# Ledger of designs, part 16: VHH binders against Protein disulfide-isomerase A5 (PDIA5)

Target 1, 129 residues: Protein disulfide-isomerase A5 (PDIA5), of Homo sapiens (Human) (q14554r378to506)
Amino acid sequence: WMQNPEAPPPPEPTWEEQQTSVLHLVGDNFRETLKKKKHTLVMFYAPWCPHCKKVIPHFTATADAFKDDRKIACAAVDCVKDKNQDLCQQEAVKGYPTFHYYHYGKFAEKYDSDRTELGFTNYIRALRE
Short names: E, the ipSAE of ESMFold2; O, the ipSAE of OpenDDE; V2, 0.75 times the mean of E and O plus 0.25 times the DockQ between their complexes.

## First folded at step 10 (VHH; framework vhh_gocatamig_d2)

Design d5 (from z1 with S101R; at its last look DockQ between E and O 0.88; V2 from the best seeds 0.00; counts 0 for: grease 24.5 > 24.2)
Fold by OpenDDE, look of step 10:
Structure d5 (fold): chain B 129 residues (1-129), chain A 120 residues (1-120)
Amino acid sequence: as target 1 above (129 residues)
Amino acid sequence: EVQLVESGGGLVQPGGSLTLSCAASGSTFSINAMAWYRQAPGKKRELVAAIDSGGYTVYMDSVKGRFTISRDNAKNSVYLQMNSLRAEDTAVYYCAAYEVRGEYTYLDYWGQGTLVTVSS
C-alpha cells in the first residue's frame, strides 16, 4: 500500500569529477606524481568536511592560477576512498583539511595558514623564489 | 566529550541480515559525520560507511548495494543495515564520530565495538 518514494535528485558532481587544474591523486600514483613536480601543495580532505567544502573553491582557483607552470602542482587526496586511507595515514593526516607541501615528492612542511586563494598563491609564489 | 555505544552485533548466517545501532551522547552538537568502521582479525580497521549531517553517504566498495547507513539526528543515532552478509563481513564493527574543532574536522570518538560473525 505504500508508494515508492520519489527518486532523489542526482548528486552534485564531486570535486574529482569536476574539470579543474587540481590533480586528484590516489595511493597508486601519489608519490610518482609528486616526484615530477618541484613544488606540490596537497590537500587531504574528506567529502563531508565543512572546512574542506569551504576551501575547495580557493584551492581550485589557486591550482588554475599555476596551471601553466610545469614545476608547480596543486593536488588533492580524498582520504575517504578505500585506496587512499592508508596513504592518508602514512602522510600523518590527523584532521581535515590538511595541507602538505612537497618538494620533488619529499614532504617539506605542513601548510597551516590562510586558506584563501591569496594565501595559497602567496605561499606558492614564495616557494618559487 | 561524546560517548558512542554500539549494539546489534551477533551471529548470522551467510545471506542473512543484521542491523547495527549506535547511540551518541554528550556534547554532540559539534559532530558533523558519523561512520561505521570494522576490523577483522589480523586486518586493519577500515571505513565501512559514513554519513554526514546532511545525509551524504559513502561506502566502501565491497559493501555497496548490501549495506545502508542511516542517521536519526533526533535520536543522535546512526544505523548500519547489513544485508546479504558474507563471511568476509565478519569483524568487530565500530561506531565513530567526526567532530569539527576549530578549522579542522577530526575523527575523535569511537565506540567500544560490536562483534558481527557471519558463519554457517
Scores: ipSAE 0.833, ipTM 0.899, lowest interface PAE 0.4, mean pLDDT 94
Fold by ESMFold2, look of step 10:
Structure d5 (fold): chain B 129 residues (1-129), chain A 120 residues (1-120)
Amino acid sequence: as target 1 above (129 residues)
Amino acid sequence: EVQLVESGGGLVQPGGSLTLSCAASGSTFSINAMAWYRQAPGKKRELVAAIDSGGYTVYMDSVKGRFTISRDNAKNSVYLQMNSLRAEDTAVYYCAAYEVRGEYTYLDYWGQGTLVTVSS
């Protein structure tokens, strides 16, 4: 126990700090970024939310699956950061996670289906039809 | 339902310290995380610090290194140790709780607030 104390482990990288295909957006760049994409699926989340933590690998894999399609973005907004509080209120996010689909930056619908990679990818493929 | 009761606010001089406490009562089984928010006159309420049941913490930049959030899961209580207080820390401090309901986590529970005044 106390005989061999070690330095505390370094903090694990947050989802935003990981280098993935997910676009991590903030209030300052949200609208401009989304206007340039035909299809954006946005995950609004809180980092400690257990349902968010479960979905993160699936959403990340979805972003990777579409990373070469310039018309599609999978984006995330951390709603507990100060710089994002106004954005999440403006988008009427009340619970986490919340998924919104935007068409060229215009809100189109809330995504309320399966929170798996397959569910997300099937949804996005259907948008292209 | 969950009720949150804060205590520990008061008047302190710049450079001083204060500990805020918040106890959660009621149906606390679904509480996932607890937080301190603050609201200064004329400003929006802002997150100060949060802690989940596993001890993961988040701090706003201006308090990092000065404030420490901690949690006693057995008592469903959260604490904010505030050191090196500045006039800019003057605000009403609110305890808040995040509840898991169904497939969502909500920030729905707020205390009544406790006033912290930092003045010379």
Scores: ipSAE 0.477, ipTM 0.740, lowest interface PAE 1.7, mean pLDDT 88
ESMFold2 (binder alone), look of step 10: mean pLDDT 82; pTM 0.817

## First folded at step 11 (VHH; framework vhh_gocatamig_d2)

Design e1 (from d5 with Y109S; at its last look DockQ between E and O 0.48; V2 from the best seeds 0.59)
Fold by ESMFold2, look of step 11:
Structure e1 (fold): chain B 129 residues (1-129), chain A 120 residues (1-120)
Amino acid sequence: as target 1 above (129 residues)
Amino acid sequence: EVQLVESGGGLVQPGGSLTLSCAASGSTFSINAMAWYRQAPGKKRELVAAIDSGGYTVYMDSVKGRFTISRDNAKNSVYLQMNSLRAEDTAVYYCAAYEVRGEYTYLDSWGQGTLVTVSS
């Protein structure tokens, strides 16, 4: 606990702190977590990226829509965190946001379609078939 | 292209304070966030703090409550107020800018660095 009465007020909770259905992953648990899921759509992001901020509500709603299907995960990696730097390099993330689909932890393809809840949910439904 | 110039580094005692400054020039319209990174010899460069144009901030855990990042958008400048400095804070501190291009944000722009040394 650090007490500093001159400190600025704390920021609003981060996406990770909001406790949604999105799996927030780090380099230490990324591969093991994805291997347990038949289908994972991963959003690689930076918290201040304006395109990331626009997508976050859509991606979060998508995760919620599939929360009861244990074969599916919507996951996110904050590439600005030190513990994720090696992972984002390994996955060749050059800009934010980047979306990758993984099948049992194996990279399958980059998702380049609509960044809306409907776009994401249609994509994931097609994977379930 | 964005150019970043840091200043304010130096030698301080443990428990002391410093303020780092960074001014951006050039094509600054693309900047959506500015950040301070640091690198000690033999270590990886790590994020210390970042701030976007709306004032949203992030801090690494070890500096929360000790460091404060702030931004003057009119001057395209970012500042790092460093209080309660420890030996572990010794590093070269780099200013960095995140730039929006098309549908993506990239981290492309870095200053030359300013040395902060915390020692008795």
Scores: ipSAE 0.421, ipTM 0.697, lowest interface PAE 1.5, mean pLDDT 88
Fold by OpenDDE, look of step 11:
Structure e1 (fold): chain B 129 residues (1-129), chain A 120 residues (1-120)
Amino acid sequence: as target 1 above (129 residues)
Amino acid sequence: EVQLVESGGGLVQPGGSLTLSCAASGSTFSINAMAWYRQAPGKKRELVAAIDSGGYTVYMDSVKGRFTISRDNAKNSVYLQMNSLRAEDTAVYYCAAYEVRGEYTYLDSWGQGTLVTVSS
């Protein structure tokens, strides 16, 4: 007959629910938020993505490192959310995680390098020069 | 390569129930999550529900409380129990697999789809 679903694991706080310096963006405020920052590194992710899970602590730490710089932001987009699916498609996200660098809200390049706090930090520092 | 085969679609009256099944074959070891999508005529394909290997689930808002996604790892299968079906649930339902390739997770495996028609 019908398959009995396995008991789901206890709910854990989502990344968005955690208090960090990461800006969690949604489709309706994505563009406007990015325009307010000279440099924004955006992480497009899916919650179940194992590589995303590995990178999230590094990305979060990076965001915290630059939290006092008003010109710099680290942002995240959950591509699984209903309201973000179109956004992720528009931003040409093909795999997770995807990192895009935006300059005053305009796409500049894809970040495809070291996915560590040091990597992200070095990248952002270079952008400021 | 991963192959996905859906089954269980059909005609059902509003308020009825239906269970969709999807069997995965091939390089199933690369699958970290399975999902159901649907596409109604003239509308975009949308995520209905997804479940990862750890049992974490997500649902689109309109199906929460009505649909349940589950998986059987031993059978490499994913299921979608659909209760309290509505006319707006009418669509072709597609099984999909999220695969880990290199440093990325991709959504690039799809079934052929199974038609679900909810009509009185």
Scores: ipSAE 0.820, ipTM 0.889, lowest interface PAE 0.4, mean pLDDT 94
ESMFold2 (binder alone), look of step 11: mean pLDDT 82; pTM 0.819

Design e2 (from e1 with A50V; at its last look DockQ between E and O 0.51; V2 from the best seeds 0.62)
Fold by OpenDDE, look of step 11:
Structure e2 (fold): chain B 129 residues (1-129), chain A 120 residues (1-120)
Amino acid sequence: as target 1 above (129 residues)
Amino acid sequence: EVQLVESGGGLVQPGGSLTLSCAASGSTFSINAMAWYRQAPGKKRELVAVIDSGGYTVYMDSVKGRFTISRDNAKNSVYLQMNSLRAEDTAVYYCAAYEVRGEYTYLDSWGQGTLVTVSS
């Protein structure tokens, strides 16, 4: 069973509330935003997902590394939000975290490799070649 | 494998209250969050509430302030206290478990569901 504390810890700023270079997308702007970028790596996540929590710093760092490249974006979708549930289903998200690469908004492939800053960075660099 | 068994569903009048229970058994060590979903006739299944191992909770907008998800570790159980019930809350309510498998967390365990009918 879950190792639940009696009382939850005080709320921390959500990933979305943090000032990063990650584009936090919702159902309303997901497609339009992706179409404006040549290369977008999207992280589909749930806030409580332990693997998501582990990867978020690496993904965020990657986003920051490419922040000055207007053709590249790192984006995130919180699949737990009401307005994103259909989106995540449409994008065939089966587990968290899921990483999808989009080329001008079109799904290209699932990223299922090294979930570190180096891994993400190398992947994106390869896309630019 | 994780088994989930819901209970507590039934007929209730608008404005009434009901508490759903879900008992988990099996390989519960893989569970990192528990959730309640519901599916009304002709509608898609939707997330109602989630609680993780840290006590973090999420609610769908329409039930915020009315529903409360909680857990009892001693009983391996999750509960959904539903207050101020509305006709729109009528649905089959499903207990679900998010489980860590490999490098992913999956929503792959479901109960059979319990019917909640809110009607005058």
Scores: ipSAE 0.837, ipTM 0.910, lowest interface PAE 0.4, mean pLDDT 94
Fold by ESMFold2, look of step 11:
Structure e2 (fold): chain B 129 residues (1-129), chain A 120 residues (1-120)
Amino acid sequence: as target 1 above (129 residues)
Amino acid sequence: EVQLVESGGGLVQPGGSLTLSCAASGSTFSINAMAWYRQAPGKKRELVAVIDSGGYTVYMDSVKGRFTISRDNAKNSVYLQMNSLRAEDTAVYYCAAYEVRGEYTYLDSWGQGTLVTVSS
């Protein structure tokens, strides 16, 4: 289990490669995955986008806060990947980041409020009533 | 408003090389990243490569190792070096700019396109 200390360190994982509670979706599994959740907040993003980079730790912490509630997902879609471009156009994503709330896979509204962990968690708690 | 002008397209044989250029002008301070997209006949426009202002790059899988995107921030220009060209690379290539405006990054600035034809 111990690495040779003279080997170069492995590269840092991308957001998608990190072991987080965020559900990373693609065009092939988006609809089916969202249908299984009562509440999904989806972040549509581009990896180089400065506002996306600032939000990622907040959105990740939000996903972790709800990890034990099986009815809730915090999901992300990288709109720059070729396999996701049709999806992001279908969902009318015009700028990054864009946050959509889905109810059992049906688009309900755009989230356009505070992009902090507190903003996201307050929103999701209000959805649970 | 950002204006984008592509150049460098043409006819090449399989295995050949081309360099595409794109010059940006106008409100270039807002540009966060520049990209090349392509559109083959009967197909949707697809991303080829992106480079951001800090030099971070992304490539579609089918062009990795063959294409290199680079930039010259002093000239507000982006380049696409295309090597080992294949018939499947035949398309109109579009330069695009990702612009930061307010709290969003938008992709709504496009060049007119430059045609690349790979044919024996």
Scores: ipSAE 0.485, ipTM 0.729, lowest interface PAE 1.6, mean pLDDT 88
ESMFold2 (binder alone), look of step 11: mean pLDDT 82; pTM 0.824

Design e3 (from e1 with S53E; at its last fold request DockQ between E and O 0.81; V2 from the best seeds 0.71)
Fold by ESMFold2, look of step 12:
Structure e3 (fold): chain B 129 residues (1-129), chain A 120 residues (1-120)
Amino acid sequence: as target 1 above (129 residues)
Amino acid sequence: EVQLVESGGGLVQPGGSLTLSCAASGSTFSINAMAWYRQAPGKKRELVAAIDEGGYTVYMDSVKGRFTISRDNAKNSVYLQMNSLRAEDTAVYYCAAYEVRGEYTYLDSWGQGTLVTVSS
């Protein structure tokens, strides 16, 4: 009998497994969580999507920029997870990434502008005015 | 425009094995990931497994350790090796492709489906 004397390298952490200010949501907690926030920008994504991968650092930096404002959330939903499939269909997500703005949990509009930290932060700052 | 053609479905005994195949044709350079979904009668279509162009894989929990997805990028083909089959694996299995178009990745390319029946 013997134990494995060397473990394989740890897998690279997923975006959800990283410790960031992004609020990673699932179908079970999506509505309740968003109702408690005045402003939520939600990124619906698929983990292999190249445009999603390109935007992730910008969206993460945006979440960090507003981390101390408890009325604001930058949230993400992985639409290929089983528990999120119904949510993404209900929200009419047809392509990845898709960005929705919610006001106290109510869908307000799709965000179709610049997918940069500056684009996201300018949008959110305008909402606070 | 991508066309997907599945094969390999059939009737197997519990504990048996099958290999599903799916060949993609058309504008295949747009394909970012390929996937197998399944739909049992009266149930919603659900993701079984997916694989991207770099070999990253996702599996539903109930098939981990029993099913293996693989991809041959040169043939634009994806395969699902299904081992230790159970009655609850009975479904129509659909090949699907995630395609990059402009600034988005879409899931709107589906095969016709291949039936897998696990029964004594």
Scores: ipSAE 0.586, ipTM 0.777, lowest interface PAE 1.1, mean pLDDT 88
Fold by OpenDDE, fold request of step 13:
Structure e3 (fold): chain B 129 residues (1-129), chain A 120 residues (1-120)
Amino acid sequence: as target 1 above (129 residues)
Amino acid sequence: EVQLVESGGGLVQPGGSLTLSCAASGSTFSINAMAWYRQAPGKKRELVAAIDEGGYTVYMDSVKGRFTISRDNAKNSVYLQMNSLRAEDTAVYYCAAYEVRGEYTYLDSWGQGTLVTVSS
């Protein structure tokens, strides 16, 4: 009498599941990965964070812009994951999103300026000089 | 300021069920996501489940399939249905709220906690 309901559409892929140039890091590989890069900009985020959602496209585009530079990386840490909670605390992440710049794995400074592709790109370019 | 009050904790046998409730009051308009955390004796506080305004949910791996978080925005409340409870689920459970302030989201509000004891 009634047709079976259609299966719900598959969920949209998470940022981590998308094929991007962003390095999605976890507690186990965070330090090791950062040590291999001269310059790393890390985005600490929560999936539901509205400001995080707004910035993700800009950060992703930035990562892609520098994908061919082996000395530079854009990385992300999902602070909601169990294995990352201690990491985010250790890195003194108080709010989302938080952006930290690391030099060969050592914390250098917090990035607290324009959260746009242009802003991130200009910042990273300045680091290379 | 946001105030959170938990209820529903208690003693249950392994395999039993329990529902926790949390009611938010105050400046609830700033709440983006609500969550349940738990802390067992001698262990760190850990995220059990979270739910945002749109119904997006996150669960700890060990509770997936057993626990369900839900939210009633009209009542400014969040719930945690816990089924198939295990001894390792014994902990003080805390309600928490993620609040949007300026350009950031903060985990800034906590309830007093409610004890859940799973024991035969």
Scores: ipSAE 0.830, ipTM 0.901, lowest interface PAE 0.4, mean pLDDT 95
ESMFold2, look of step 11: ipSAE 0.559; ipTM 0.750
ESMFold2 (binder alone), look of step 11: mean pLDDT 81; pTM 0.817
OpenDDE, look of step 11: ipSAE 0.828; ipTM 0.893
ESMFold2 (binder alone), look of step 12: mean pLDDT 81; pTM 0.814
OpenDDE, look of step 12: ipSAE 0.820; ipTM 0.891
ESMFold2, fold request of step 13: ipSAE 0.526, 0.433, 0.526; ipTM 0.745, 0.720, 0.754
ESMFold2 (binder alone), fold request of step 13: mean pLDDT 82, 82, 82; pTM 0.818, 0.820, 0.821
OpenDDE, fold request of step 13: ipSAE 0.827, 0.827; ipTM 0.898, 0.897

Design e4 (from e1 with Y106H; at its last look DockQ between E and O 0.57; V2 from the best seeds 0.58)
Fold by OpenDDE, look of step 11:
Structure e4 (fold): chain B 129 residues (1-129), chain A 120 residues (1-120)
Amino acid sequence: as target 1 above (129 residues)
Amino acid sequence: EVQLVESGGGLVQPGGSLTLSCAASGSTFSINAMAWYRQAPGKKRELVAAIDSGGYTVYMDSVKGRFTISRDNAKNSVYLQMNSLRAEDTAVYYCAAYEVRGEYTHLDSWGQGTLVTVSS
């Protein structure tokens, strides 16, 4: 049912601890932060989520691609964090990863398409038009 | 479908220890993580601890250093060792399984829960 490694893997820096252009949001600052951006794509994730792990590099690259656009943000919410559990429930996150598009902080739609850098980039680029 | 059955709950004094067990049965192939949740009366259900297939563990802040989640693949079981129990740890503890469905990981399987009461 699950692999049983002989020893736990050495600790790796969390996504949040890495220096990227992704905005790692927490419950209390979630809404305020999103309101400051015209377009925000938010990734709701859990650390153990295999699909999350696969997508994180693509999402990070996307964030970096738009880092100089002050109207656009790529954000992430760790739903496992205590202070984010309610937030994730409020945002109707039912599975990981979940991607939501917000327009000036207001939920617009769920992104359920190509989870690659190209996919994300194309999506965000289309939002600007 | 995955079935989860918790056991090990009971009454314990503050400072005491208790070990919860959860046995998984059914289609367990899609499980990529197991977790323990708890729900106290009048409060929302909250994640206590989780462990994935790689051995990665997470804990809620209030139980760090006191609780340990582990698994035994041979027994298809996950455990929660609870030490230094406090009154605020009183809750129904639920076992949960995270399953991969398509491009998503879902939390779809729950046990019936086991009551842990910490009281002097």
Scores: ipSAE 0.693, ipTM 0.847, lowest interface PAE 0.5, mean pLDDT 93
Fold by ESMFold2, look of step 11:
Structure e4 (fold): chain B 129 residues (1-129), chain A 120 residues (1-120)
Amino acid sequence: as target 1 above (129 residues)
Amino acid sequence: EVQLVESGGGLVQPGGSLTLSCAASGSTFSINAMAWYRQAPGKKRELVAAIDSGGYTVYMDSVKGRFTISRDNAKNSVYLQMNSLRAEDTAVYYCAAYEVRGEYTHLDSWGQGTLVTVSS
C-alpha cells in the first residue's frame, strides 16, 4: 500500500461545476435573471443536505427537458454560499430543499409536490396551459 | 431537542487569536452539520463557517484563510480557530446545528452566543 500513497483522486465536480441546463444563480443576478423568464422553478439547497442530493438528478433532468424553451428556467441557489445568504433569508427559506415558482421574477407559489423529474415536468407543462 | 453551549469568547487585540468551542447535547443523532454564525451590532446574523459530519467545510469570504472550523463527532463538538483577528470580526458568535427531520434539513438549533471583541 506504500507504493500507492499519492494524493487521492480529485473530488467529483460540484453540481454547479457540472455543465448542465440548470441555471445556478447568486444574489447579485437572481432578480434580473428571473424577470426575463415567464416561468422559473428555483431549488434552494444546501450541499450537505441528503434530500437535496437525492433530488439533484431529477431537477437536472427537468432542466434538460426544457432546455430549448426560452421562456422556462430551472434554477438553483446554494444557500450556504456567502453571496446567497441575504437572498435565501429574503425568500424566507428555512429548510432544504425548498422549491419556489416565479412568474416573470415575481414569487407565485411554493412547489411542495413530487420531487421527481415527472413531478417537476408535469408541473411546468401545466403552467404552459 | 438539541442544546448548544458555546465558550471561548473574550477581548483580544487586532492580529490576535481565539478558539471558540461548542458542545451539542440532547437528541444529537439528527445533527447533519454544525456551524458558526455571528452578529455584530446593527447587522444581520451571518454564516461564518460550517462543517458536516464527513468534514466538508464552507467559509464566508472575509474569514477564509484566517479561520478554521473543525469537528469532533464523538463529542458532538465544533471548534472555530480564529487567527489574524480584525476589528470587523467583533460580534456575538453563535453555534448552530443543521438537523435532518423528515424530508428536510432545518437550521433551528442555536446556542446563546459568546462575545468576541477585537479592540486595542
Scores: ipSAE 0.477, ipTM 0.722, lowest interface PAE 1.6, mean pLDDT 88
ESMFold2 (binder alone), look of step 11: mean pLDDT 80; pTM 0.806

Design e5 (from e1 with Y106T; at its last look DockQ between E and O 0.51; V2 from the best seeds 0.56)
Fold by OpenDDE, look of step 11:
Structure e5 (fold): chain B 129 residues (1-129), chain A 120 residues (1-120)
Amino acid sequence: as target 1 above (129 residues)
Amino acid sequence: EVQLVESGGGLVQPGGSLTLSCAASGSTFSINAMAWYRQAPGKKRELVAAIDSGGYTVYMDSVKGRFTISRDNAKNSVYLQMNSLRAEDTAVYYCAAYEVRGEYTTLDSWGQGTLVTVSS
């Protein structure tokens, strides 16, 4: 009685499967990993999120720009993953994407500014000063 | 606000199949990501599957390979085909619509839910 629904497009490689400098974190190691970095900018995202898709290249580029700085990290949390759903709730993620700045693992502030490579880079540079 | 109405819930034996449907009102259906959530008794509501406007789908790990989310824009509907159902799949299943608000994609509306009970 039901018409065949629209076939989904071919699977796309996940962000995690891409070789980037972004730290893809999961619930169990999220806090431990952040504690090891003086400055971490975390992107909470959902793969299906249009805004996330737009920002991912900029965020990735930013991560690569700071890849040689051991005190700085750009991390991402896929909020769709089973292990991360509670984490995202705990971190008060109410929309996608959400960017949080952590200082030695402690939440410092929400980043709500320019979501471009330049924006992210400028922000992180300012944190180092 | 988009009105969402779920249907298709019911009692099914383990290993069985069920198809949930969600009918959405409004003209913005085709541009919105849609999702299915579920909430088991005593547990938090969790995202089961989502589909964006382009048909890209994502699933929670526990339902991968068993559940399929799809959409029919012409009917303003989203579906959840559930195969190989397990007892742990027992929950109220909710249809959800996302909306772009500013620079964020957020949940816009929920359905009332439809109960799925998997029991022998």
Scores: ipSAE 0.671, ipTM 0.836, lowest interface PAE 0.5, mean pLDDT 93
Fold by ESMFold2, look of step 11:
Structure e5 (fold): chain B 129 residues (1-129), chain A 120 residues (1-120)
Amino acid sequence: as target 1 above (129 residues)
Amino acid sequence: EVQLVESGGGLVQPGGSLTLSCAASGSTFSINAMAWYRQAPGKKRELVAAIDSGGYTVYMDSVKGRFTISRDNAKNSVYLQMNSLRAEDTAVYYCAAYEVRGEYTTLDSWGQGTLVTVSS
């Protein structure tokens, strides 16, 4: 019961600030990070996008499901950050959310299926050999 | 279609203040967030600040603590309070709207721009 009404409440943590298995990437480390992974599914997003907000729990759970597979990453790029604006233009992101699959850092295809944990996990499992 | 009209630009001295306004009209029901971008000569257009319908804000690093974005949903308007202005803030400032369109949020609506000049 010891709240201090004169102090501003602490800021709520952003998705990037939360401790999850999602790799939050920026323009400076995007290419180098993806080259080290056989399979990366990247979510390009804006923090205020309502469709992005709905998907975040599903994408986060997907990242957790593959956390122990060193060949797989689920990554996110906040396209409204200064450091990421050039990257999102280079990757031709026109709307949010956008999901791209990369194979060893090379763009392979856009993911356009279900934006649920099951949809994401089925897709990633199908990429296995 | 969404139409965006900026106002409030002008000449100010370093350390001064200025308030930019942007009014939205037309098909405004699709607007989920509004933003201010700026473009200085020889540079790319860059996001300065944005605010969504729930009041969540983002700011570029160089303006944090100096600029405040706010909104008036009843007027379909967004404002940028610019304090402690520096010469590097000189640019054309553009209002932009993020619209929910089907399964995506897109940034297709832009104002014509308002010039802010910070010089002695």
Scores: ipSAE 0.491, ipTM 0.727, lowest interface PAE 1.4, mean pLDDT 88
ESMFold2 (binder alone), look of step 11: mean pLDDT 80; pTM 0.804

